# Ledger of designs, part 11: VHH binders against 6-phosphogluconate dehydrogenase, NAD(+)-dependent, decarboxylating (gndA)

Target 1, 299 residues: 6-phosphogluconate dehydrogenase, NAD(+)-dependent, decarboxylating (gndA), of Haloferax volcanii (d4gst8)
Amino acid sequence: MQLGVIGLGRMGRIVVDRVLDAGHEVVAFDLSAEAVAAAADAGAEPADSVADLVDRLGDDKRIWLMVPAGDAVDATLDDLDPHLDGDDVVVDGGNSHFEESVRRAEACSAAYLDCGTSGGPAGAELGFSLMVGGPQWAYDELTPVFDAVATGPDGHGHMGDSGSGHYVKMVHNGVEYALMQAYGEGFELLAEGRYDLDLESVAKTWNNGAVIRSWLLELCEEAFREEGSDLGDVDDHVAGGSTGTWTVQEALEQEVPVPLIYQSLAERFGSRADDRFSRRLANRLRYGFGRHEVARKDD
Key: E = the ipSAE of ESMFold2; O = the ipSAE of OpenDDE; V2 = 0.75 times the mean of E and O plus 0.25 times the DockQ between their complexes.

## First folded at step 1 (VHH)

Design p03 (framework vhh_7z1x_3)
Fold by ESMFold2-Fast, scan of step 1:
Structure p03 (fold): chain B 299 residues (1-299), chain A 125 residues (1-125)
Amino acid sequence: as target 1 above (299 residues)
Amino acid sequence: QVQLVETGGGLVQPGGSLRLSCTASGFTFSDYAMNWVRQAPGKGLEWLSGISDSGGSTSYADSVKGRFTISRDNAKNTLYLQMNSLQPDDTAVYFCAKEPYDWLEYSGSDAFDIWGQGTQVTVSS
C-alpha cells in the first residue's frame, strides 16, 4: 500500500519508518526540508508541497496527518481538501480535541479518521496503540497501515463514529494521570513510612503477579534502579495536562464523577507553584483567629 | 528559528568510543526532556535513550544499556550521548529529539516535535 504522511516530527517519523519497514510505500512532506530529507534517506519519496504529495499519490489517496493539534491541522486540511474526493481517506494521528475532529470530518471531502495514538517514543521499537473513529470502510481500508504502525493486531481498534478515537484516547490519558498519581502516592507512603525499603525490589515484586502490575509500574522499577529509592535529584514539577483537562471538562458536561482523574490533574497544577495565594490566606486567617482570642482576654 | 544540531559522529573501529553532542536553539532547552534515536542503513528508526528536563531521570533501550550514557548541560543547551564498546551494528545516523517532561504521555498538544539533522556514525575497521 501507498501512504502519504504530512508532519515528520518525532511521532510522524516513527509512522514513516514502521510503514516502510512493513513493505509499504511512503510519500512524505513537512515544512522542514531537513525532516523531508531525513525521511527520504529512510526510503520515503520526498514531496515539495502538499500539492506535490497529492500528485505523487494514486487515485485512492491515503494520507496520515501528524502535525500539531489545532490550527496546523486545519491549515493542512485547507491545502488538501481541493484535491480530495469521497474515495480518499485522511487520518488525523495527532492529539486533537474530539469535537474538532467531528467538525473536520463533516467539512472534509474525504473520509476522515481520528486516530488517538499512544506509546510515546517507545513506539519506534514496540509500535503504538491506535484508537480509531470514523467510517468503518475507511478503517478497514487502512488496516494494513494500522497493523504496521501498531504494536500488533490487537494494538489498534475501531472505536465507533467520528470523534470516538480521539475521545477514547482523551479518556485514556485521564486514566493515565490517575494511575501515575496513585503509584506516586503509594511509593511515597513506603518511602516515608516506618520501614527502610528497597523500592526497586517492591516495584519488581508488585509487577510480578500482583493485581496492580503494568507498564507504568515497570517504569517505576526502572526509576528506582536508576535514581535510588529516594529518587535523587528528580524534580517534582509535572508538565502537560491538556488531555486531562479535556477529560475533566467532558466529565462535567456529561455529569460523570471522575474525582481521581480530577485530583491527579489538580496535583499537576499544584506542582508548578512554589507558593499559592490560598495557602498564604489560610495561614493569615489562622493567625487572625488566635490573635482575636488573645485580644479578648486582655480586656 | 527552532533547531537541533547533532555533531560528534565519524568513523570508529570496533570496540572504540564516540561522544555525540546536540546543541539546541530557539526554545528553552531546560523545559524539555530529550531523546537519542538512530537509523541504521536500510532499517527503521530505533529509540536509544531519554533524559528528563532536569537530567535527574534517564532511560535506555536494552540494546545499549551499559554501553551508552545520556547526559545534558542545561547551561549550555547541549545534550550528550557517550557511546562505548561500539560494534559494527551500531553504524547508523544518530538524531536527537525533544519532548515535554511527561514523556510517558503522548500529549501532542505540547506543540512542535523537533528532530535534528542527524550525525553519521560508522563502526568499521
Scores: ipSAE 0.005, ipTM 0.186, lowest interface PAE 11.1, mean pLDDT 83

Design p04 (framework vhh_7z1x_3)
Fold by ESMFold2-Fast, scan of step 1:
Structure p04 (fold): chain B 299 residues (1-299), chain A 124 residues (1-124)
Amino acid sequence: as target 1 above (299 residues)
Amino acid sequence: QVQLVETGGGLVQPGGSLRLSCTASGFTFSEYSMNWVRQAPGKGLEWLSGISSSGSTISYADSVKGRFTISRDNAKNTLYLQMNSLQPDDTAVYFCARDYEGSWFDYSTEMDVWGQGTQVTVSS
C-alpha cells in the first residue's frame, strides 16, 4: 500500500518508519526540508509541498496527518481539499478536540478518520494504540497501515462514527490523569507513613504481578531510581491539563459524574499557586473563632 | 501568534561549547514543559532533553547526558541548552518544542509547537 504522511515530527517519523518497515510505500512532506530529507534517507519518497505529495500519490489517496492540533490541521486541509474526492481517505493522527474532528470531517471532500494515538515515543519500538472514528469503509481500507503502526492487530480499533476516535482518546487521557494522581497519593502515604521504605523497591515489586502494574508505574520506579525516595528537588508544580479539561467539560454536559478525573485536574490547578487565597481566608477564620495562630508569609 | 524562536547556533570546534536559546511568545510559557530535539543530516529526529514547567524535573537522552544542560527562565520566556564537549556527531539542526498538554509526565501527548531550528556544526 502507498501512504502519504504530512508532519514528520517525533510521532510522524515513527509512523513513517513503521509503515516502511512493514513493506508499504510512503510519500512524506513536512515544512522542514531537513525532516523530509531524513525521511527520504529512511526510504520514503520526498515531496516538496502538499500539492507535490498529492501528485505523487495514486488515484485513491491515503494521507496521514501528524501536524500540531488546531490551526495547523485546518491549514493542511485547506491545501489538500482541492485535490481530494470521496474515494480518498485522510487520517488525523494528532490530539484534536473531537468536535473539531467532526467539523473537519463534514467539510472534507475525502473520508475523514480521527485517530487517537497513544504510546508516545515508545511507539517506535512497541507500536501505538490507535482509536479510530469515522466511516467503516475508510477504517477497513487503512487496516494494513493500522496493523503496521499499532502494537499489533489488537492495538487498533474502530470506535464508531466521526469524532469517536478522538473522543475515546480524550477520555483515555482523563483516566491517565486520575491514575497518576492515585499513584502519587499512594506513594505519598508510604513516604510520609510509619515505615522508612525504599520506594524504588516498592514500585518494582508492585509492577511484577500486582493488580496495579502499569507503564505509569514503570515511570514511578524510574523517578525513585533517579531522584531518590524523597524525590529530592522535584517541584510540585504540574503544568498542562487540556484533555483533562475537555473530559470534565464533556462529563458535565452529559451529566456523568467523574469525581476522580475532576479531582486530578483540580490538583494540577492547585499546584500552580504558591499562595492560595482560600487557605489564607481559612486560617483567618480559624483565628476568628478558635484564636489559632495565623501563619503569615513573613513568618 | 504562538511562536518559538531558536538562536545561538553556529560553527564550533570539537571539544567546544555553545549555548542555545529559545524565546517563546503567544502563550503562558511557565505553564508548559519544554524539550530540545535535534535532526542530523540524513537522520530522523532525536529527542535530547526535557524540562518541566517549573524547571525542577529534567531528563536527558543518554547520548548527551553529562555534556548538555537544559534550563529555563520563566520570567524571560526563554529555554536554554548549554552544550559542552561537542563532538562532530552533534552536528544537527536543533529545535525547541512545547509539550501539547504542558506535562512532561503525559506520555499520550506529542510536542505541539516547534521552533524553526538553529544549525549547529561541529567541525575543524
Scores: ipSAE 0.000, ipTM 0.253, lowest interface PAE 12.0, mean pLDDT 84

Design p05 (framework vhh_7z1x_3; at its last look DockQ between E and O 0.05; V2 from the best seeds 0.00; counts 0 for: pae O 8.4 > 2, grease 26.7 > 24.2, placed apart)
Fold by ESMFold2, look of step 2:
Structure p05 (fold): chain B 299 residues (1-299), chain A 124 residues (1-124)
Amino acid sequence: as target 1 above (299 residues)
Amino acid sequence: QVQLVETGGGLVQPGGSLRLSCTASGFTFDDYAMNWVRQAPGKGLEWLSGISWNSGSISYADSVKGRFTISRDNAKNTLYLQMNSLQPDDTAVYFCAKDTSYELYGDSYYFDYWGQGTQVTVSS
């Protein structure tokens, strides 16, 4: 089929390359003329603007967006919308908050598919895991494209109504954070426990046949190999932003208990300080009570 | 050898703007998420913003939302921070930091490489 791709960063180029390799046609646009030229060298039809891309597509346009999250998505949709109607389909390949995806689906003249994407840079060779929300007919129409971009026919799925793709991806990230915490706790017990263990060897052994094998555990093995079992001089006092916050917020709104995800997020917040105000206050209160207690007992 | 070099700091008046740049070398830049962190005088480190390998996910600390914008140009191996509406309590050394993962959400236990930092001073 013929697919427009807007946004030719590394992931956009992976989409272009995989779709072309599957025998489809691509019209490609990016603000970078060099990115467009590189896509053309790979076999895509270059476009010099959003309007030009639309003009090169036939009726019933199929367009995949791989632009930076946030305002860039809205700006691109604003440029596209005068050229779209209800027979067209737009795929948002970014990972926006699901409520933004619902808003965009309601405002877009075309059918809008929110496509949560997992697999990172490895997706060039392995393909991605795609979690797609929006109208069933639009998802069905794009199945040949999803087959090409995903790991295969089993690597993508229609999750449900608009926003459900990014919603499922959000929950996946919450689960990932809880799994990371569980591995962290297990390895900490092994590191501080009664035996002197080679944690790289433990991780390798677990990941060769044990029930808890995973890609995350392969990364644990790599970390111990590179940093040593004590994790060397890795500093956990400065961290990135909290992960899983969206998942916890949604769980609270829906009144669905997710205690492991809650606690993994709380552990992240707690790691920002070596000690806690709450512990210092508790110690001071016990000291104050004990001093007062001693004074009342005439000691 | 991994290197991160920040530029663009300086003295600005309250309400002013600066754009910081961080040029990366010695690793595949677009395989990793990137972050901005700052340290005010006499204070600890404060995470400000992160951006995933493909810019598909972006996050900000509450203290800078709406004023700061993170971006990256993977063709130039460069991370940016556009800082608007600067106030005196934004005075700090600003660092770029390499994440160990491609994804902004999922593994946030440490940043394995840091720049030397660039001084931003907001004063009348």
Scores: ipSAE 0.013, ipTM 0.499, lowest interface PAE 8.2, mean pLDDT 84
Fold by ESMFold2-Fast, scan of step 1:
Structure p05 (fold): chain B 299 residues (1-299), chain A 124 residues (1-124)
Amino acid sequence: as target 1 above (299 residues)
Amino acid sequence: QVQLVETGGGLVQPGGSLRLSCTASGFTFDDYAMNWVRQAPGKGLEWLSGISWNSGSISYADSVKGRFTISRDNAKNTLYLQMNSLQPDDTAVYFCAKDTSYELYGDSYYFDYWGQGTQVTVSS
């Protein structure tokens, strides 16, 4: 089939390459002329604008968006929508908030699929995991594309109604936050504990038959291989948090307890402050009790 | 309110240099990758360069590799673009753009917040 792709960053280029490799046709556009030229070198038909991409697509247009969440999606849809009708399909493969995806689907002239995409840059070699929400007919028609982009036929699924794809992916990322925190705490105990351990060896052993084996643990092994068991000079600042925040907000609205996901998010926020007011006050209060000497700055 | 303000543009002779600055406010600057994008007269937007939250990852468009250098000062909430060996083709409005991610994977050249732009003109 023929697929339009808008957004040719690392993830969008992986979609292009995998779809082309599966024998489909791709019309590609990005603001970067170099990214468009590189996609063309790989076999895509280059487009000079969103309108040109639409013009190059035949009847019953199928368009994959791989742009950042927020205003970028809406700007792209504003350019696309005058050219679309109800037989067309638009896929948002980015990390949009599920409520925004529902809003966009209601406003869009085409059928709108929200597609939570997981696998990061490794998707180039392995394919992605795709969680798709929206009309069943649109999901069914895009199945050949999803087969090409995913790890295989079982690497994608129809989650449910509009918004459900990004919803399931949001929760997936919340779980990922908790798992990363759990691995971090476990390895920190081993690093600071009573034995002098080779953490690369520990991670490798845990990833070969142990119950906590995972791709995240492969990344832990890689980290210890590249940085050493003390993690060298890797900073303790943990950026990001939008999908974790969205998961916690949804859990609060639904009154579902997610203490581990919340705590992992809170730890990320705490990592961004070298000098926390709450810790300074706690130290001063301990002095007030007459039990401990006050730790002062520059001690 | 998220605000990005570009400064440092102006008129420069071919072969000259300029340093653009982008001052950010309304968000935690060091949590996000930052990008420079330009728009030449009568043309579309062109992504130029991106830098991750901690400067650990940096990427350039082929048109500016070796001539432009992106950098950031997280303590000052400021993004920079050092432009050397400027050519008439570099004449454009230059925009600072905020990524939705802290890591620079090149996931998109569409961004959630943009500055108003600063004009760079390379001519006599």
Scores: ipSAE 0.000, ipTM 0.325, lowest interface PAE 12.0, mean pLDDT 85
Fold by OpenDDE, look of step 2:
Structure p05 (fold): chain B 299 residues (1-299), chain A 124 residues (1-124)
Amino acid sequence: as target 1 above (299 residues)
Amino acid sequence: QVQLVETGGGLVQPGGSLRLSCTASGFTFDDYAMNWVRQAPGKGLEWLSGISWNSGSISYADSVKGRFTISRDNAKNTLYLQMNSLQPDDTAVYFCAKDTSYELYGDSYYFDYWGQGTQVTVSS
């Protein structure tokens, strides 16, 4: 089949390459002429504009959006919508908030699929895990594309109604936050504990059969291999947190307790401070009730 | 309220250098990749360079690669562009642009906010 791909950044290009490799045709567009040219070199048909892209696709347009979440998605949809009808399908493969995906699906003239994408750069070789929300018929129609972009037929699924794909992806990232925190705490204990351990060796051992084996743990092994067991000069600042925040907000709204996700998010926020006022106060309070010595910064 | 304010533009001779600055406010600066773009007279917006939240990832357009250097100081909420070996065709309004992620989104021209721009004129 033929797929239009809009957005040819890192992730968009992976989509293009995988779809082409699977034997499908791709019409590709990006605001970057260089990105379009690169996609063309890979075998995609280059488009000069969104209008040109839809013209090249002809009837029954199937379009995959891989643009940054937010205004870029809306702008692209604004350009597309005059050219779309109810028999067309648009996939948003970015990290949009699920409520916006619902809004966009309602406004879009075409069938709108919100597609959560997980797998990182390794997806170029292995494929992604795809969580897809929206009309069942549209999902079914694009099954060949999802087979190509995902790790295979088992690497994608229809989650449900509009927004459910990005919703599940959001929760996925919440879990990711908690897991990273758990691994971090464990290895911190191993690093700071009573034994002098080769943490790369530990991670390797766990990766080969332990209950907690995972891609994240493989990445831990890699980290220790490249940085050393003490992580070298790696800073403790952890950026990001939007998807974690969204997850916590949703959990609060639904009155579902997610304490580990809450805590993992808090740890990220805490990582951005040089020191913690709360702990400083706690230190000082010990003097108040027990006349314990107050540790000072200059000590 | 997101604000991006570019400074450092001006008139320079061919072969000269300029350093542009972009001061950001209204958002957590170190949560987002930042970009430089420009618009020459009669031309569209051109992406020049991007830098991830921690400077771990940097990218340049071919048109400026080897001549321009992007950097940032997160403590100062400031983005920089060192421009060397300037040419007349570098004449444009230069903008800093906020990305939607902490990581640089490849070489894509997509961004959600940009400043009012600073004029750079390269002329003998």
Scores: ipSAE 0.015, ipTM 0.260, lowest interface PAE 8.4, mean pLDDT 92
ESMFold2 (binder alone), look of step 2: mean pLDDT 88; pTM 0.890

Design p06 (framework vhh_8dlx_2)
Fold by ESMFold2-Fast, scan of step 1:
Structure p06 (fold): chain B 299 residues (1-299), chain A 123 residues (1-123)
Amino acid sequence: as target 1 above (299 residues)
Amino acid sequence: EVQLVESGGGVVQPGRSLRLSCAASGFTFSDYAMHWVRQAPGKGLEWIGNIYYSGSTFYNPSLKSLVTISRDDSTNTLYLQMNSLRAEDTAIYYCAREGYDSFWEDTGYFDYWGKGTLVTVSS
């Protein structure tokens, strides 16, 4: 099969390499000429623009997007769409909001698949987990590509109608936020608790047969190995939160309680403030209460 | 218009130190995690490390003892300090902006790169 790939950053390059390794042909484009040249060295056919990529693809074009979520996706689709028809398929493999994916699918001349991609840089060796939404026929047509990119045949699936792939991935990330917070609290108790523990050893033990074993726990073990059990100079500021915010917003819209996901998001927001108005007021109120108590005792 | 411009490369003798800079413009620098990546002659890209908005850093374990990444949000500048340089550190060094909102959100990619600065460790 022939696949066009637009976006050759860390994740897009993994898609290119895995698809080529499976014996398919790739036409690759990125704004970085160096990234395009590197993909060509790996066996991809280089394109010098979106229009050139389309021109190099044969009939029934299959194009995978791995560009930044938001405006970059829309700009790429604006360049692609004049060249596409209903027999073509476009896959958005990025971190787009599911409502934007539905909007894009409705506007796109081609069949549009929203593909939630999970696995990070480890996907180079292990393959990704792919959550795909959109027309069944388009998913079926891309199955050989999904087999190559995913961790195996069980590593990809058709979730449902347009938007469902990014929807399921969004919720996946919300769960990830809550799990990260849970691991953080557990290890903090161990770090501050009554025993002087080697947290790398604890994480390793927990990841070998225990109920809470996971790839996130492998990352915890790596953190303690690299930074020490006291986490060295690692700051307590936690950046990000867009996918967690989207999950909480959706939960509110559907009236589904997600207290753990919400709390994990709230902890991230709280980590960013050096001085909080609510904390200053609380301290002032504590002073006021103390003064009233003292006045009563003096009587 | 997003721009990343690396500087500070050149010829350096083995065992010496070198500091690279990356001047960022066209976006709110303090909102983004930034990365350093290098490519040695005839080899693929090698990730060096990153720095989050808060200043927290993560490094390629094979390079952690040899490099330090820092940022100055007041001047929109990213830095890479390299110590004990070896001939194998000869490479083009790139500054890159992270295109996702956190390292653990799985879909890490670099949405903007600089053109790179050459570091040659010789003689």
Scores: ipSAE 0.006, ipTM 0.228, lowest interface PAE 9.3, mean pLDDT 84

Design p07 (framework vhh_8dlx_2)
Fold by ESMFold2-Fast, scan of step 1:
Structure p07 (fold): chain B 299 residues (1-299), chain A 123 residues (1-123)
Amino acid sequence: as target 1 above (299 residues)
Amino acid sequence: EVQLVESGGGVVQPGRSLRLSCAASGFTFSSYGMHWVRQAPGKGLEWIGNIYDSGSTFYNPSLKSLVTISRDDSTNTLYLQMNSLRAEDTAIYYCAKDLYESYGWDESPFDYWGKGTLVTVSS
């Protein structure tokens, strides 16, 4: 197959390299001329604009987008859409909100696939997990590309109608947040508990046949190997949370209880504050009840 | 158009401190994680560290005691504070933007970067 790729950052370059390694042809474009030149060195055909990329592609265009979520996706689609028809396919491999993906699909002249991509930079060696939403025929047409980009034929799947790919990936990230919190609590108990344990060894053992084995546990093992079992100087502020927030918002709208996902998000928010107004007020209310002294400095 | 402009480099004596700045434009700065990377003459790129949209920082363990990354979202500016500079810190220093809005460190690979600013540690 021939695939156009727009967006040659770290993840987009992995798509290019894996597709080329599988024997397909790639036409690549990025606003960075250096990124385009690097992709060309790897065997891609360089394009100097979106229009040039389109001109280099054959009659049935297959284009993979790996640009920043939001305005960059819409700007790229505005440049592409005048050149597209209903036989063409555009894949959004980024982290778009599923409702924006539905909106874009409705407006796009081509078939639009929302492709939730998981695996991070490790996808270069292992391949990604791909969760794809949109028309069945378009997913079927891109199967050779998905086979190349994913960790194998079972590493990608057609989730359902437009938006479902990014939807499933959003929920996947919510689950990931809860799992990170669960691993953190377990290892914290071991670190603070009654035994002096090598947590790298514990993580390694848990990841070889135990029920909770996962790639996330490999990252835990790496953290303990590099930072020590006490995590040395690693800060306790936890950044991010956009997909976790989207998952909780969706759960609230659908009236689905997700207490563990929510709690993991709430713990992340709490990590960013050294002193919380709510705790100071609670302490003062205990005093006002007439039975307890306010916990003041030097009590 | 995304633009990143590094500044603050120059010739400095060993043992001194230096603060580099990166002025960002063309995207919603407060929504993205930012990175510092460097390249010494004739060598490959070395990641220094990153700062998420929340202000949380993660550093290359080899450099953690020598550097501090901070940001000022009101001015769309990223900073790298370097202490106890040595000859081996001579490099071109680049700032870089995460590809996507922050979703956690492993889901936000860096993408766009500036032209860099040269730091030469010499007497």
Scores: ipSAE 0.000, ipTM 0.226, lowest interface PAE 11.6, mean pLDDT 83

Design p08 (framework vhh_h_nbbcii10_fgla)
Fold by ESMFold2-Fast, scan of step 1:
Structure p08 (fold): chain B 299 residues (1-299), chain A 128 residues (1-128)
Amino acid sequence: as target 1 above (299 residues)
Amino acid sequence: QVQLVESGGGLVQPGGSLRLSCAASGFTFSYDSSYALGWFRQAPGQGLEAVAAISGSGGSTYYADSVKGRFTISRDNSKNTLYLQMNSLRAEDTAVYYCAAEPYWSDYELSPSEYDYWGQGTLVTVSS
């Protein structure tokens, strides 16, 4: 099969490499000439523009987008859409909000697949997990590409109607937030607890036959190997949160309780402040209740 | 074509200040974007080290412990420019400083391998 790829960052390049390795043809475009040249060196056919990419793809176009969520997706679709018809397929492999994916699918001249892509950089070696929403026929047409990009035949699936791929991936990331927080709390108890433990050894043992074994636990083992059991200089500031926020917003809309996902998100927000207004007010209110001495900030 | 161009490097005495700028072209900084931007450095004879990162909206920032309280990362989306204000500079801050752009804001925002677009680098030397 022939696949167009737009967006040749780290994730887009993994898609290119895996599709080429499976024996398919790739036409590649990015605003970065260096990224296009690197993809061409790997065996992709370089395109000079979005229009040139479309011209090189032949009659039925299959195009994978791997650009930042939001404006970049819409700008790319604005460039593509005049060249597309209903027999073409566009895949958004990025991290778009599922409601934006539904909107884009309705506006797009081609069949639009929202593809939640999980696996991070390890996808280069192992393949990704792909959660795909949109028309069944379009998913079926892209199966050879999904087989190449995913970790195997069970590594991709058709979730349902438009938006469902990004929806399932969004919730997946919410679960990931909660699991990361749970591992963090468990290891913190061990680090602060009554025994002097080698946490790399603990993580390794837990990841070999224990109930909580996972790839996240492999990352915990790596962290303890690289930073030590005290985590060295690693800061307690936790950045990010968009997919966790989206998951909590959706849970509120659907009236589904997600206390662990919410708490994990709240912990991230709390990590970003050295002091918090709420704690300062609580201290002052304690003085009002019982005349407890007020702790005051010192410059 | 996507380009990141650093400027503002040079020779500065210990305790001094410098402001690095990174001008982006070929893509737009936007509050609707999930693009993360970061600063990385490489000291002579050493590997690449993360310095600071900022989310697409500018609402979240991350700093390496070695620079926290001394360096400030900021972005001006209207000018497509990323900044690093470096105060109280030390000899150990001597390095080539690179700006980098990542399509997604992630928990690994200071991992060099997550960044897809890189500038050419600008040398900062802290020495008398």
Scores: ipSAE 0.000, ipTM 0.223, lowest interface PAE 15.8, mean pLDDT 83

